# VHH binders against q330m9: the designs that were tried, part 7

Target 1, 357 residues: q330m9
Amino acid sequence: AEQEPKELLEMSTDTERLLEENDLRPLWEVEKDFGNQFGGFEADIWKWEDIQASIDAIERDVPIADLPPGFQRRVAVPVNTGYRNAISNTIYVGVQTVSPGETAPAHRHGANALRFTIDGSEDMKTVVAGEEFPMRDNDLITTPQWEWHDHVNDGDETAAWLDVLDLPLVLDSLNARNTFENHELDRQPVTKSQGYWESQYGRARPFEDTKEDGIPGPFEGNCAATPPYRFSWKDTLQTLRQRAENDDPDPHDGYSLSYVNPATGQPPLFPTMSFRAQLLQEETDPHFHNAVDAYFVIEGEGATHVGDDVLEWSERDIFVIPPDEIHHHDPDGEAILLGMTDRPVFEAFNFYAEAEP
Key: E = the ipSAE of ESMFold2; O = the ipSAE of OpenDDE; V2 = 0.75 times the mean of E and O plus 0.25 times the DockQ between their complexes.

## First folded at step 1 (VHH)

Design b19 (framework vhh_7zox_3)
Fold by ESMFold2-Fast, scan of step 1:
Structure b19 (fold): chain B 357 residues (1-357), chain A 123 residues (1-123)
Amino acid sequence: as target 1 above (357 residues)
Amino acid sequence: DVQLVESGGGLVQPGGSLRLSCVASGFTFKSYAMGWVRQAPGKGLEWVSDITRGGSTGYADSVKGRFAISRDNAKNTLYLQMNRLKPEDTAVYYCAAYKYLSGSYYPTSYDYAGQGTQVTVSS
């Protein structure tokens, strides 16, 4: 239950009724209510054993083939206090599984998305903008806004991955409702050779990094700058190890790499969200910021201190740090986290603030 | 020309029932998923219910257990049986046709929609 705000000033019943009849509110009531739309976001953690049990229950009890197109995906979604549709009011994180022989049908949408593979194989594919991307453990694959994507498991093992999307921001905050399209086919045609998208942005880039006309969906001008791209975990881990061997860690983030938008060469992978692989070997220093931080534990175990709360995490756990809470990380040995943040939105409007206690 | 014509709306007391109908013409009705979306005064579109070509149904949490969607392909007609109506069900109800369903997540992803029928739940 949300905390009820205090009344600032009591008006006569006649005055209250007059204002209500005319859809008017006095300034002091409106200003008091700004920022109180959501209950307090809580630091929270979703343990992998609970996520796995929930996905298993969905598979047992829900006939996923009967769900409408666009919803034919088996996903367990962490939901926070104060915003019951996602881990935060800007970032959606879900754990999706696809069993052998299953297909998640082709669609596209205005929301930006990525897939971070938990359990994959060479025969588990996501097809994005005409290219088959095998889903390999801990690879990050982008399915950017308005790019066609589908998922098909032609293997003999169940696959699992994180979906990370800006759905709450796009659908609830911006009310961008006309932002979805189903493909005519469950599996889109493959029109690009494997490795094509990586080759276009890995070393030299096209002089124009925009989508072709006809991809943006129902409205003109919905072109994304972020291309379909696969970030290899092998390469990412190698670079993290080199940083750990040669550099000092950041006091708050340890050794980190930002997943770059390949088209721009800059850290925000999407205009709305940025992502980091973080290698922790020592307890970090406390800080706080108004942007949300969400995490997936790639490797290891440890704890994150958030105010007076302690979140004890291990491999595959998901956890979140709400805005303006003092926090630091305390790994038990070496740990690697996938950090996810809405910081780019704050920076775009010059709202971002960070401080040390 | 494609047409979707809703009927069956009106004024009803809380706890009452209404049955909405939508007659379709100008497209192959049996090949489309069908649904109902509503717009309350001063609010945006809200998905209410849908039914696939195969007859599978979906419902918004706000109406689940109270509303029932059905279709008659021989008559090119979609129905919504509305039971135990509440004041918050007051809205204009639109019939929608989908080449491909997107349901509650994307209520405006329809290919065709009717002009709507007003439902008012009051004492």
Scores: ipSAE 0.000, ipTM 0.098, lowest interface PAE 23.5, mean pLDDT 83

Design b20 (framework vhh_5c3l_4)
Fold by ESMFold2-Fast, scan of step 1:
Structure b20 (fold): chain B 357 residues (1-357), chain A 124 residues (1-124)
Amino acid sequence: as target 1 above (357 residues)
Amino acid sequence: QVQLQESGGGLVQPGGSLRLSCAASGFTFSSYWMSWVRQAPGKGLEVVSDISKSGGSTTYADSVKGRFTISRDNAKNTLYLQMNSLKPEDTAVYYCATSYRYYGSGSYKTFDYRGPGTQVTVSS
């Protein structure tokens, strides 16, 4: 046996009253409340047909253009039983649509964000830090901390994508002050050529020590800051296929690629979240960890076993595995998942733990 | 105050069955991993089984695997241990305990609170 259990003692009512009047609690009373501020997260799955039906209902009932600045975006947000504001208490996932001629107005915020394109086109653009990024199916585009971003559909088809943000961590856990700003224009000026941001993060790259407005930019002060960047699905898929042809799969993740921060070359795309494209061909081995895993099904179908529960998924479904639950994946043929995790937060504080049963 | 109270122990013949219960109060039961721990006369504590917060994940010591089943009812704040095919070497005081994850070597066992225990005696 490793540890002996603690025992709790009772206090007199006078002592309890004295402590309460002075905003004091004894250690043994406080210990039992640590870890219970959020109700625990449950494994869950959101089927694409239900997400799409919900977004269609929003479009019919709510003219989003009439909403206040900052809220003019059509988004359906998966919410967990243990935390009713997002898929987990650290990661926010939303499905956003923009109809032809619509604009999601320019804003910036302290939260990190990315856009994973579901249905896009050359005429559907995310504009970030002065550059227009066409939204192509399965491309991943970053809109990092404090970079201006807006979304403009100049095409003739409705676009859809995943918004993934560390919003619950920033707003609820850290209770951050004043981390949001609306631009004076709905559409920001385009000041950079297409491909500019990608070109700046090669082997030779600029670095600047000066801050222009008191908020560090990607070239200013912190060289580890995540830049605006597009990860092409064509290139990502080709690399993933080559990995499957030449390497052995990881027993838990299959064949995977990490979306790295271009400024550091390291797997945490953001200090708070990391992302992987995972190609599964065979049943994976069980493991568990204290980080949350959320998934979007890029291609294929299968199941994920979470303890005694089975999540049956197909293309475009979203699902989540809570902390500390034993899990493994069982694809039906070949499948590709986008894995999203708060693991970097745990690693930054040396808390991350992973084990096999 | 945290309270854990075991019940269901007793004298049973080899090959018999017992079901232990643990009633929990004074904390948010559904937010804790729970364990059954036993201590045989003259031996140290042995963790026999652990169960996750939701009840979806369970582990068992090799000595009881296939014979014992751990379960929980979060609506009733109750932990259970179904013990089948009991052997004389299962004779021990059985405790229910809260647990934290300890990831070194896949371990589930750091205990904060434990009940007073219930005696299980398997005659020979």
Scores: ipSAE 0.000, ipTM 0.389, lowest interface PAE 12.1, mean pLDDT 85

Design c01 (framework vhh_vobarilizumab_d1)
Fold by ESMFold2-Fast, scan of step 1:
Structure c01 (fold): chain B 357 residues (1-357), chain A 125 residues (1-125)
Amino acid sequence: as target 1 above (357 residues)
Amino acid sequence: EVQLVESGGGLVQPGGSLRLSCAASGFTFSKYAMAWYRQAPGKGRELVAGISSGGSTSYADSVKGRFTISRDNAKNTLYLQMNSLRPEDTAVYYCAAKTTYSYDYGSYKTTYDYWGQGTLVTVSS
């Protein structure tokens, strides 16, 4: 049979020069380069013992004050073999620490971000758009695009949390400039009572743009932008357990809850990413999809099977499943995962596809 | 520069077994999904079995429970173990490697662009 893809035909030197001088390439050369910018990701796992040892070492060796202005954040970033700047080419996950008395200075940026608290306290705060959010273990706090945020540890214990951002998609895939703006102060003024933002997004909620100090542009007014918001772990866990007692599990995700955008009530927390809390009690059914799934293990232990690879995970581990790999989860007893996916991007462009073997 | 070479075909009695092999070269075998297709006389090619880069397998309903696809990444080799062979399994068997992803709206289709020359399997008394 004929070899596929077909070998390229040689052109005359004059033709090649003419094309090059006019910034033209023939289709058969361009097509071979599409889809080859970010390599192939591998299924991979970052064990908490290795992450913890790394962040402890960074904490000893790197004072936040020694980092450049605007980048004064102590973060250890899982990086995949197919994309060496993040866990995948769309999703960035990092583990950030702030020691007692430290401040990560106030800034804002175009990237969407959330904070999932690993080790927090009432005296560890993420300050977002004028409100102090105490960082309680397993709470999820949004610091959405163009909202001022800083992190302040007024307690006696080092805090740690998971940062999740759409940086690779914004900066590398779309090649959009992700500008940063530093606040005049390291700590922004606190202008809202604790619980303010949570109170604004129930059934009775403001219809006006409540963004106090945004960068003017397409992110204002007419967008149902994700607000600053805290999703309480106490409430999330209670709801997950009630689902487990009353409903049948999803065959692939177990018992799950989506962290919805409070302004829209829709599952995509950000236009680029959605997030689930997943309670697993039994082995799930295999499936595959073209969206990336990344996970943080909130509770329990088990394994995720990705083809012949077995990712054995326990509490606080981070792992990733590449696009188009058949996978299923096998918890050892009960486990709870934070699922993170770029599925909303695929759905917005009608690219999303999933199948069962 | 991709080359796929099948072997192991032959004549076998109904109820017998054969193991097909496909030796791959010219690409990083471990990174590609692989498949076995077959084409019976006067019919089009049909997918028999597929295996992902990670080892997850899928089978056509007609062969499920009788055939087993496997791969050895250290040897750059794909296998098809065929048991309980039937006359209707008579076909030329082709090894294929997936080079690109293709999907229609809401429907995922795998595209296999690298093909071997084929190996004949005849099931007959």
Scores: ipSAE 0.000, ipTM 0.141, lowest interface PAE 20.4, mean pLDDT 82

Design c02 (framework vhh_gocatamig_d2)
Fold by ESMFold2-Fast, scan of step 1:
Structure c02 (fold): chain B 357 residues (1-357), chain A 125 residues (1-125)
Amino acid sequence: as target 1 above (357 residues)
Amino acid sequence: EVQLVESGGGLVQPGGSLTLSCAASGFTFSSYALAWYRQAPGKKRELVAGIYSGGSTVYMDSVKGRFTISRDNAKNSVYLQMNSLRAEDTAVYYCARVTYTKGYEFGTSYSFDYWGQGTLVTVSS
């Protein structure tokens, strides 16, 4: 018998050992592994009844005050198949509750964060950079990079809100360590009157809105950094209604408003994520894009078609559309969604792509 | 439902070796970091070793060079190979699925989603 012919791309045992001992891999082995580290993301929906049952169970079983600093938050986190730490590999969404008399202690981090109030009150406060922000239903409050924040319930009703953070991108994809700090006090000093941060970002604005020498840590903000800010739902809804009365809807998004960075007056709200309030009255047209879309249902009910799947949603449900899946929305009457997307990351790298089928 | 089941504990003489195993079910094993902790009577629970989803490992200083953590994603199992055992290693050893928080790495601060029931290791002559 003759020596067997070598297969295409087959290396000798000596060559394989040489590469392995020197932490080298040939291009054809690494190239096929790119894009497969986190597995596939699936379209999915988390029903409010299941989220509520889960958070109620956590409240019965876990005294959050007994958890170490940094852990003292009662949150139910939607997690996707193939990435079991968040709704997607870029966006984290969680439902947090704080019972009467509880405090979620002051901390800060490099991750961008926003709070969208589900059940709030005047006596439920998110304290950000020295200002108490009352948490009013459907208000959006930013707790941006490296700003101290704590949550204090001085009321008599349990509060609930949506946390939205770029945690998977910051912690897993970029592996940005040393990006978290606990405050020495559970409650930070209040140094600003209510309405202060909103008042600073009108048409007349501070020129020097950078965080000069005041924020120790590996990340220092720039003058375009997103400030602490409250977007009033009353004002947002009024503007959204006026748009619906005067304009035609976008074929994919319906009537929408973007939450802009108050420091620049431009989208996106964060370098890593953008947010929209979307009012739907009619079935939208199908499209697909490489950015992820996640949604919280503010009002109404309907369905979103994703490939061959149908996600049937109602008020307070959370759902996600993975990259490159053809989708459209079909509201049952009028519905309002909070849309959340990692599109800014794709745009910054000139990767964003969108198409119609 | 998430379950972690430890095995392999027992009585061993000083200088001996043991291998602990942890069998996991109810979650996508390959997507999670896992860790071994131990608790001796009257002491707080402490991290012994951790392994990230990608295979990178961390160890407490007192066990470096003696203990090795490994994982087998096909078997949904994590292992702790313990060599050169000392009387101070006597403890109940726990397997845990780990969720990061403060510090975002093992050995600083993290929360624990789920724990096993533990397996006793006794090092004595």
Scores: ipSAE 0.000, ipTM 0.112, lowest interface PAE 21.1, mean pLDDT 83

Design c03 (framework vhh_7zox_3; at its last look DockQ between E and O 0.01; V2 from the best seeds 0.00; counts 0 for: pae E 17.3 > 2, grease 24.7 > 24.2, placed apart)
Fold by ESMFold2-Fast, scan of step 1:
Structure c03 (fold): chain B 357 residues (1-357), chain A 127 residues (1-127)
Amino acid sequence: as target 1 above (357 residues)
Amino acid sequence: DVQLVESGGGLVQPGGSLRLSCVASGFTFSKYAMGWVRQAPGKGLEWVSDISSGGSTGYADSVKGRFAISRDNAKNTLYLQMNRLKPEDTAVYYCARTSYTVKPYDFSGTYTYFDYAGQGTQVTVSS
């Protein structure tokens, strides 16, 4: 049955004044604000041609070196109509570029972050916690919370990558403050050999117990903390191909791999976000969930159906599926997507819900 | 362009049966939940039944045990088998593509049947 509308209850002027004087609101007024703050949180798509044109315009109009300290990064940020600061209310996606000879100065922050390389080279580096990581096309590199990171292009071509952060969750939903620190140097010292961080997370690895009197802080030997790490596209693609040859596809995600936290060997990659490489060869089955899914198109073209909307995508496009919208994917031939989701937050609090229509 | 075309309505005696059909076009029928809603003269729309893409069914209490919803994905067709019809079943019956919305505070799903609807087919149960 439909719940009957709650009629506005009449109160005396004295009662209304008492509530106002004491900063009290009756529940029936407060309930109207729950879940409706982000008006019009909608499915949307950002076409690569438009992203590239926007970045070119930023570069033309504003030299990075002229930006205030702490803001010296060239980034085009997809923003949703329902949340104007990011692609969704929990996940931030930005497309960052660094031209030959440019440096994005060293900083660190409380938000978890990763870089998914679009156009890279051996001479384009992200430096994380003392190690230089070459940015190779389609590699995924983590820059976890509070790890120093900078980007330097010693190559001949402009580099581009996705920044993916839990920034809206940390800053807006949880209202965290004092979450940024600039390094005293533009380029941090390199103190680790290339491959160091990857070498620390094999079958034999460092293990540290939790602190006796509390939750370990970042960089304090927490065995569950996500490390700086590079996931090679060569290895990821090889494994996707092996799954396609040997396994059945997931009805909603196709053939997929989760980028796991190397310290635990388990998804999620961060406590707040999970990431999947998804190889699609056929139309998927519809489902819906309260978690947000955002996507970057690594290869191919196709469409994603979201409620009444059809998002037609091709290589390098970015798109988002809002919570609780029925959706499925329809690739035109073979396609590979990078899937990004806030599902781990929902799972940690037992809020996650998924169903088929 | 989404189109839904209903058929199978008519005049029937109380206790009789009718089978309604709805032919869908303009979308991948097998990937969407579908349903039936009805409207008696001068009344609002009443949800009757739905069926998910996976085949799970739901029914209004007023028709439970008497009506059966089914789908044929190869024919892009939705069906409603109506048995033991009552005068109060008299209404225009609409085929609809359904959408599902979760209300933030009651944690229960709410189905809306106004995504897309057909022209309707009249069912009259009278002696």
Scores: ipSAE 0.000, ipTM 0.275, lowest interface PAE 15.2, mean pLDDT 83
Fold by OpenDDE, look of step 2:
Structure c03 (fold): chain B 357 residues (1-357), chain A 127 residues (1-127)
Amino acid sequence: as target 1 above (357 residues)
Amino acid sequence: DVQLVESGGGLVQPGGSLRLSCVASGFTFSKYAMGWVRQAPGKGLEWVSDISSGGSTGYADSVKGRFAISRDNAKNTLYLQMNRLKPEDTAVYYCARTSYTVKPYDFSGTYTYFDYAGQGTQVTVSS
């Protein structure tokens, strides 16, 4: 419960002036302002119908080639009204489309990214680190930091997917710069055969570690790097179903399958973001945590209760649960959600907290 | 039931000022972003300003520097201070509750979706 702002103690004009002249503030004012830098965080839902209408309009009006260099992407971005830039201060979600014959030019950036395919095909490719990954429906493909990536639609239908990045964490929360580079070519050279990256992180791995252990690019850190990888929905769903058939559900999250870092075999997928496929069959119990939960509805319908609000969601809707809000899910039948969270950021510093009401 | 009731509209001369108020009921006001939209005669709805639950504000270019949006959560009231009014500001002004916002990555602007609006208050700027 956000404590109502206590009435500020009145100070003399002289004291106020003295503080102002020296860029000082009293503690009670500073404390009050902590957590309000971004103007609040609201539980919100973005309906697919509205998203689709918007992105279709953009697609009609703006050929990809007419977009400025480096910004040749048609993306509708759900923005929280408190932040006005992204769905949260740590996670960016966008809905991107690429029409038949179009190419989103090759570039790379310091931010971690992934694509979750909404409408895909075998002929829709995201090229990452020299490998062409087909974007089939509900495939999740990583775009690791500082890896070249482009998107090419050689199919007959417009492709759509979720762009998920930790851009807000870097740019806004940490007030840092995002390293970015455009490729000289619109399309990066394909230097790897399909399945190459997967083969690097399977049960059988090359004995000769030819790759220098480290983070790609100019970055340094203590976390395991996320490799380029395609999580096929077919395999993911199969595994998820096995869990639903053989295991007990979590009282809050139902049946979850984590997209683990292929290099380590463990969560988180990225140092800054974790992802899971979440299968819900029944109403879940309420809980709250200080991490953000963003969701994409893969299949099904239902509602999520967040405090006094009810977010009614259907297929391909996007919604977000702010930190510290009591919430639970109420599916109408079976539903599958893509969960996106910044939990790893908190865990990295022993800041993560979860509790039941 | 969600209710939004606007007041404060009227006739004013160019260069004059008005302060609009909107009283909200039927929902937790403090948890929602709110905004003002207007409709001029013969024109469609135009976004004027919005304010997040936390107090972050946005303004249309046409009113930037002249209008100020604010809110009093204790009173469940949204305000719009309108200064240096122009004839082109003549419109019915509606208080609206924000549902969500989408920002296209094509430099086309920001789209805010509202789920509720009041009946509106008439603002007329004329000599």
Scores: ipSAE 0.023, ipTM 0.236, lowest interface PAE 8.3, mean pLDDT 89
Fold by ESMFold2, look of step 2:
Structure c03 (fold): chain B 357 residues (1-357), chain A 127 residues (1-127)
Amino acid sequence: as target 1 above (357 residues)
Amino acid sequence: DVQLVESGGGLVQPGGSLRLSCVASGFTFSKYAMGWVRQAPGKGLEWVSDISSGGSTGYADSVKGRFAISRDNAKNTLYLQMNRLKPEDTAVYYCARTSYTVKPYDFSGTYTYFDYAGQGTQVTVSS
């Protein structure tokens, strides 16, 4: 364990006073704080039975209308022991519910968000940038940077979905601010027919010249903006089946596909996070990397070994693998996972590293 | 320089009404969310109401249904209509501007910073 040196560099009391008065610290005093801004990050798992009991209790006790102004979302948040408010220091995952007749009011913000539907229906909709997106089981829907979005349940059953955002990275690690605005209406006007946003990014699509600066709102950047878009589970599953029938699996990840940015046809989906659907049919080989992996179990059961820990998972469990931990997956038969990672941040800085033990 | 000048305060009987105004200058008013905060005698600042650049409003529970915030972007003016006033509404009322940034998420929701406030106008509700 690290300890203070037995002998320390001496400064005069006048020098110490001058530094303190001017809000300065010498490097040798601050260097011990590097890399310790946050608590320890642990491999961990949240079992769906516990998540479901918790969201049912919240739904029973806390109507969305009773939440404070500007905070009108009912969400249970997996939190890592070493980081009080999120699954990791870079990725936020939450399980949101909307009861019949409720509306999570329209707002917009600088952060991109992903919605992965757990319990959906045709009458449960995310409304994004003027289009109603019905939330069907295992569909992935984007609510991109600075686009108006609200969630409305006109059905007779409670809906639930996974929220994934890069807020811990932006707000806590980078200490940046998120720009936010409430809409004047709880439900934004519907100004696009269903299917409009999908139609903009098909193989046959409207012709558009290159957009040099299409990032919505007050933000600037070098990556193409992520559009509002729905990735259907039907198409995703069909692609995974084709890979399993025709390809060899990756030794670490099985048969996978990436949820790409529709505007570019390339990963990552968001500048800070990538997402994959992964079909596992056999035990994978161990590896480690410096990016975080978080998982939601779409189908099946199995275990993931992380160092000396074993995370035993089943359908709809959520688990996380810290950076630099040796890990591998051992499905019980066949399993499908949603993978979430901050790898794009590391790649943008030429800092991504991966190895086998 | 940013300037916010409140007016319209005064002494009223319980159940009465007042309309506060705040004239803004030194910035592009239509681009900023605006709000009202108040300070009762011997108490800290309390958020009362806000309104986004697009007109979306929020209210503290203690004033919801009695107060109405509005803005006139053409006149660079923020308003607070205060109806059915109670003695507990007695305070200095400050017009406030946000920086259009929000407080960093703490994962309990969204939080707004006010970066400028006026000198305040006194509202006294007494019989």
Scores: ipSAE 0.000, ipTM 0.143, lowest interface PAE 17.3, mean pLDDT 83
ESMFold2 (binder alone), look of step 2: mean pLDDT 82; pTM 0.828

Design c04 (framework vhh_5c3l_4)
Fold by ESMFold2-Fast, scan of step 1:
Structure c04 (fold): chain B 357 residues (1-357), chain A 128 residues (1-128)
Amino acid sequence: as target 1 above (357 residues)
Amino acid sequence: QVQLQESGGGLVQPGGSLRLSCAASGFTFSSYAMSWVRQAPGKGLEVVSDISGSGGSTTYADSVKGRFTISRDNAKNTLYLQMNSLKPEDTAVYYCAKSTYTYSPWEGKSYTTYFDYRGPGTQVTVSS
């Protein structure tokens, strides 16, 4: 309503103190604060040159080996004006670099994570659940909840990748505790051949390896846990190209592929987040939805219009579209985006909504 | 408004001891975590030790464990670092810092991760 009780009649200072002393708030004040706990989100963009300069500054100024245990990571984290711990209140995105000879020690946690390789090599490894995954440019590797993972650069070049986690949802919104464990070894034992996890989740797959203790998703508890898995960019790009040559584009997403949970074949890669590779050749149509969209620019350049704002992006830029803002993409030539969204959370609880203006 | 002033540095021989002090003013000292950080010539900052506002929790860098002790006197608004069995590698400018605790998902606990202010520093040289 345009008129609110608080605007019509002010409480005395004594009444306000009495409420404060007893941890009580009047209804109209509480209702105004719902939806504003994180200050509200703004469309924003982080340019690759600024991210790179910031990481270089961290490397020069802060020896990561001198940081307390648990903080020995070189990561630049995009933070939104309305939520100063991540790009949104559900999705955490960070750009991590690992210099030759550096190791990120083995650990596991309740939060889901993936790594999208920016600059990698055959000698840069993410080790997950006993398998070494070489980090090749634009490959997506999952390090799902409670799976051991570590990162080792045995190569000659600095590696860079995108970390994507549901940390804000797990730690801030749900306030989950006791969700972390360090491995006894800095590097976990390698017990699987390269390609093992990928080979297990084709059309014929081992059923006995399906975890049953998943978060009830859109299938009301018929949800298998996400395995360790590598999505090859070579295969993903070939499939995107075939779609572009044979199919009509989606008016909002262009030509797209979902990174599906290999155990279910469904778009929620994690119960909390889904991911798409989107190939854009033409300006898309405007729409809006209550889920957050965050993007990493894999290839090309262009702009995304968000309400009255214009985000001009190029390769390796990161940007975010807040809930309920009308948006569309305008690529300058061909572009490919990695789309990241908290849509699965909304769908699991029947909250998801979208519309065209 | 916030002011931090270190003292007690100097030249000492290997195996010797020094006690650093930091006088704090301009804030409610007992309500904030405090840290000692150091910078060796040509190197970045290293967090040496931190202490909670009450003094009930302390941490130490592996390089100084068993040799250094952090403490505080909240009645005097003073932070201390007792440095024993000093080594040439301990040569650095030592700063005291007003700090904030941040929850670490990697460890499942809170640490001192942000330095609001630091003092001008005090030089410690360990040499013959």
Scores: ipSAE 0.000, ipTM 0.164, lowest interface PAE 17.7, mean pLDDT 82

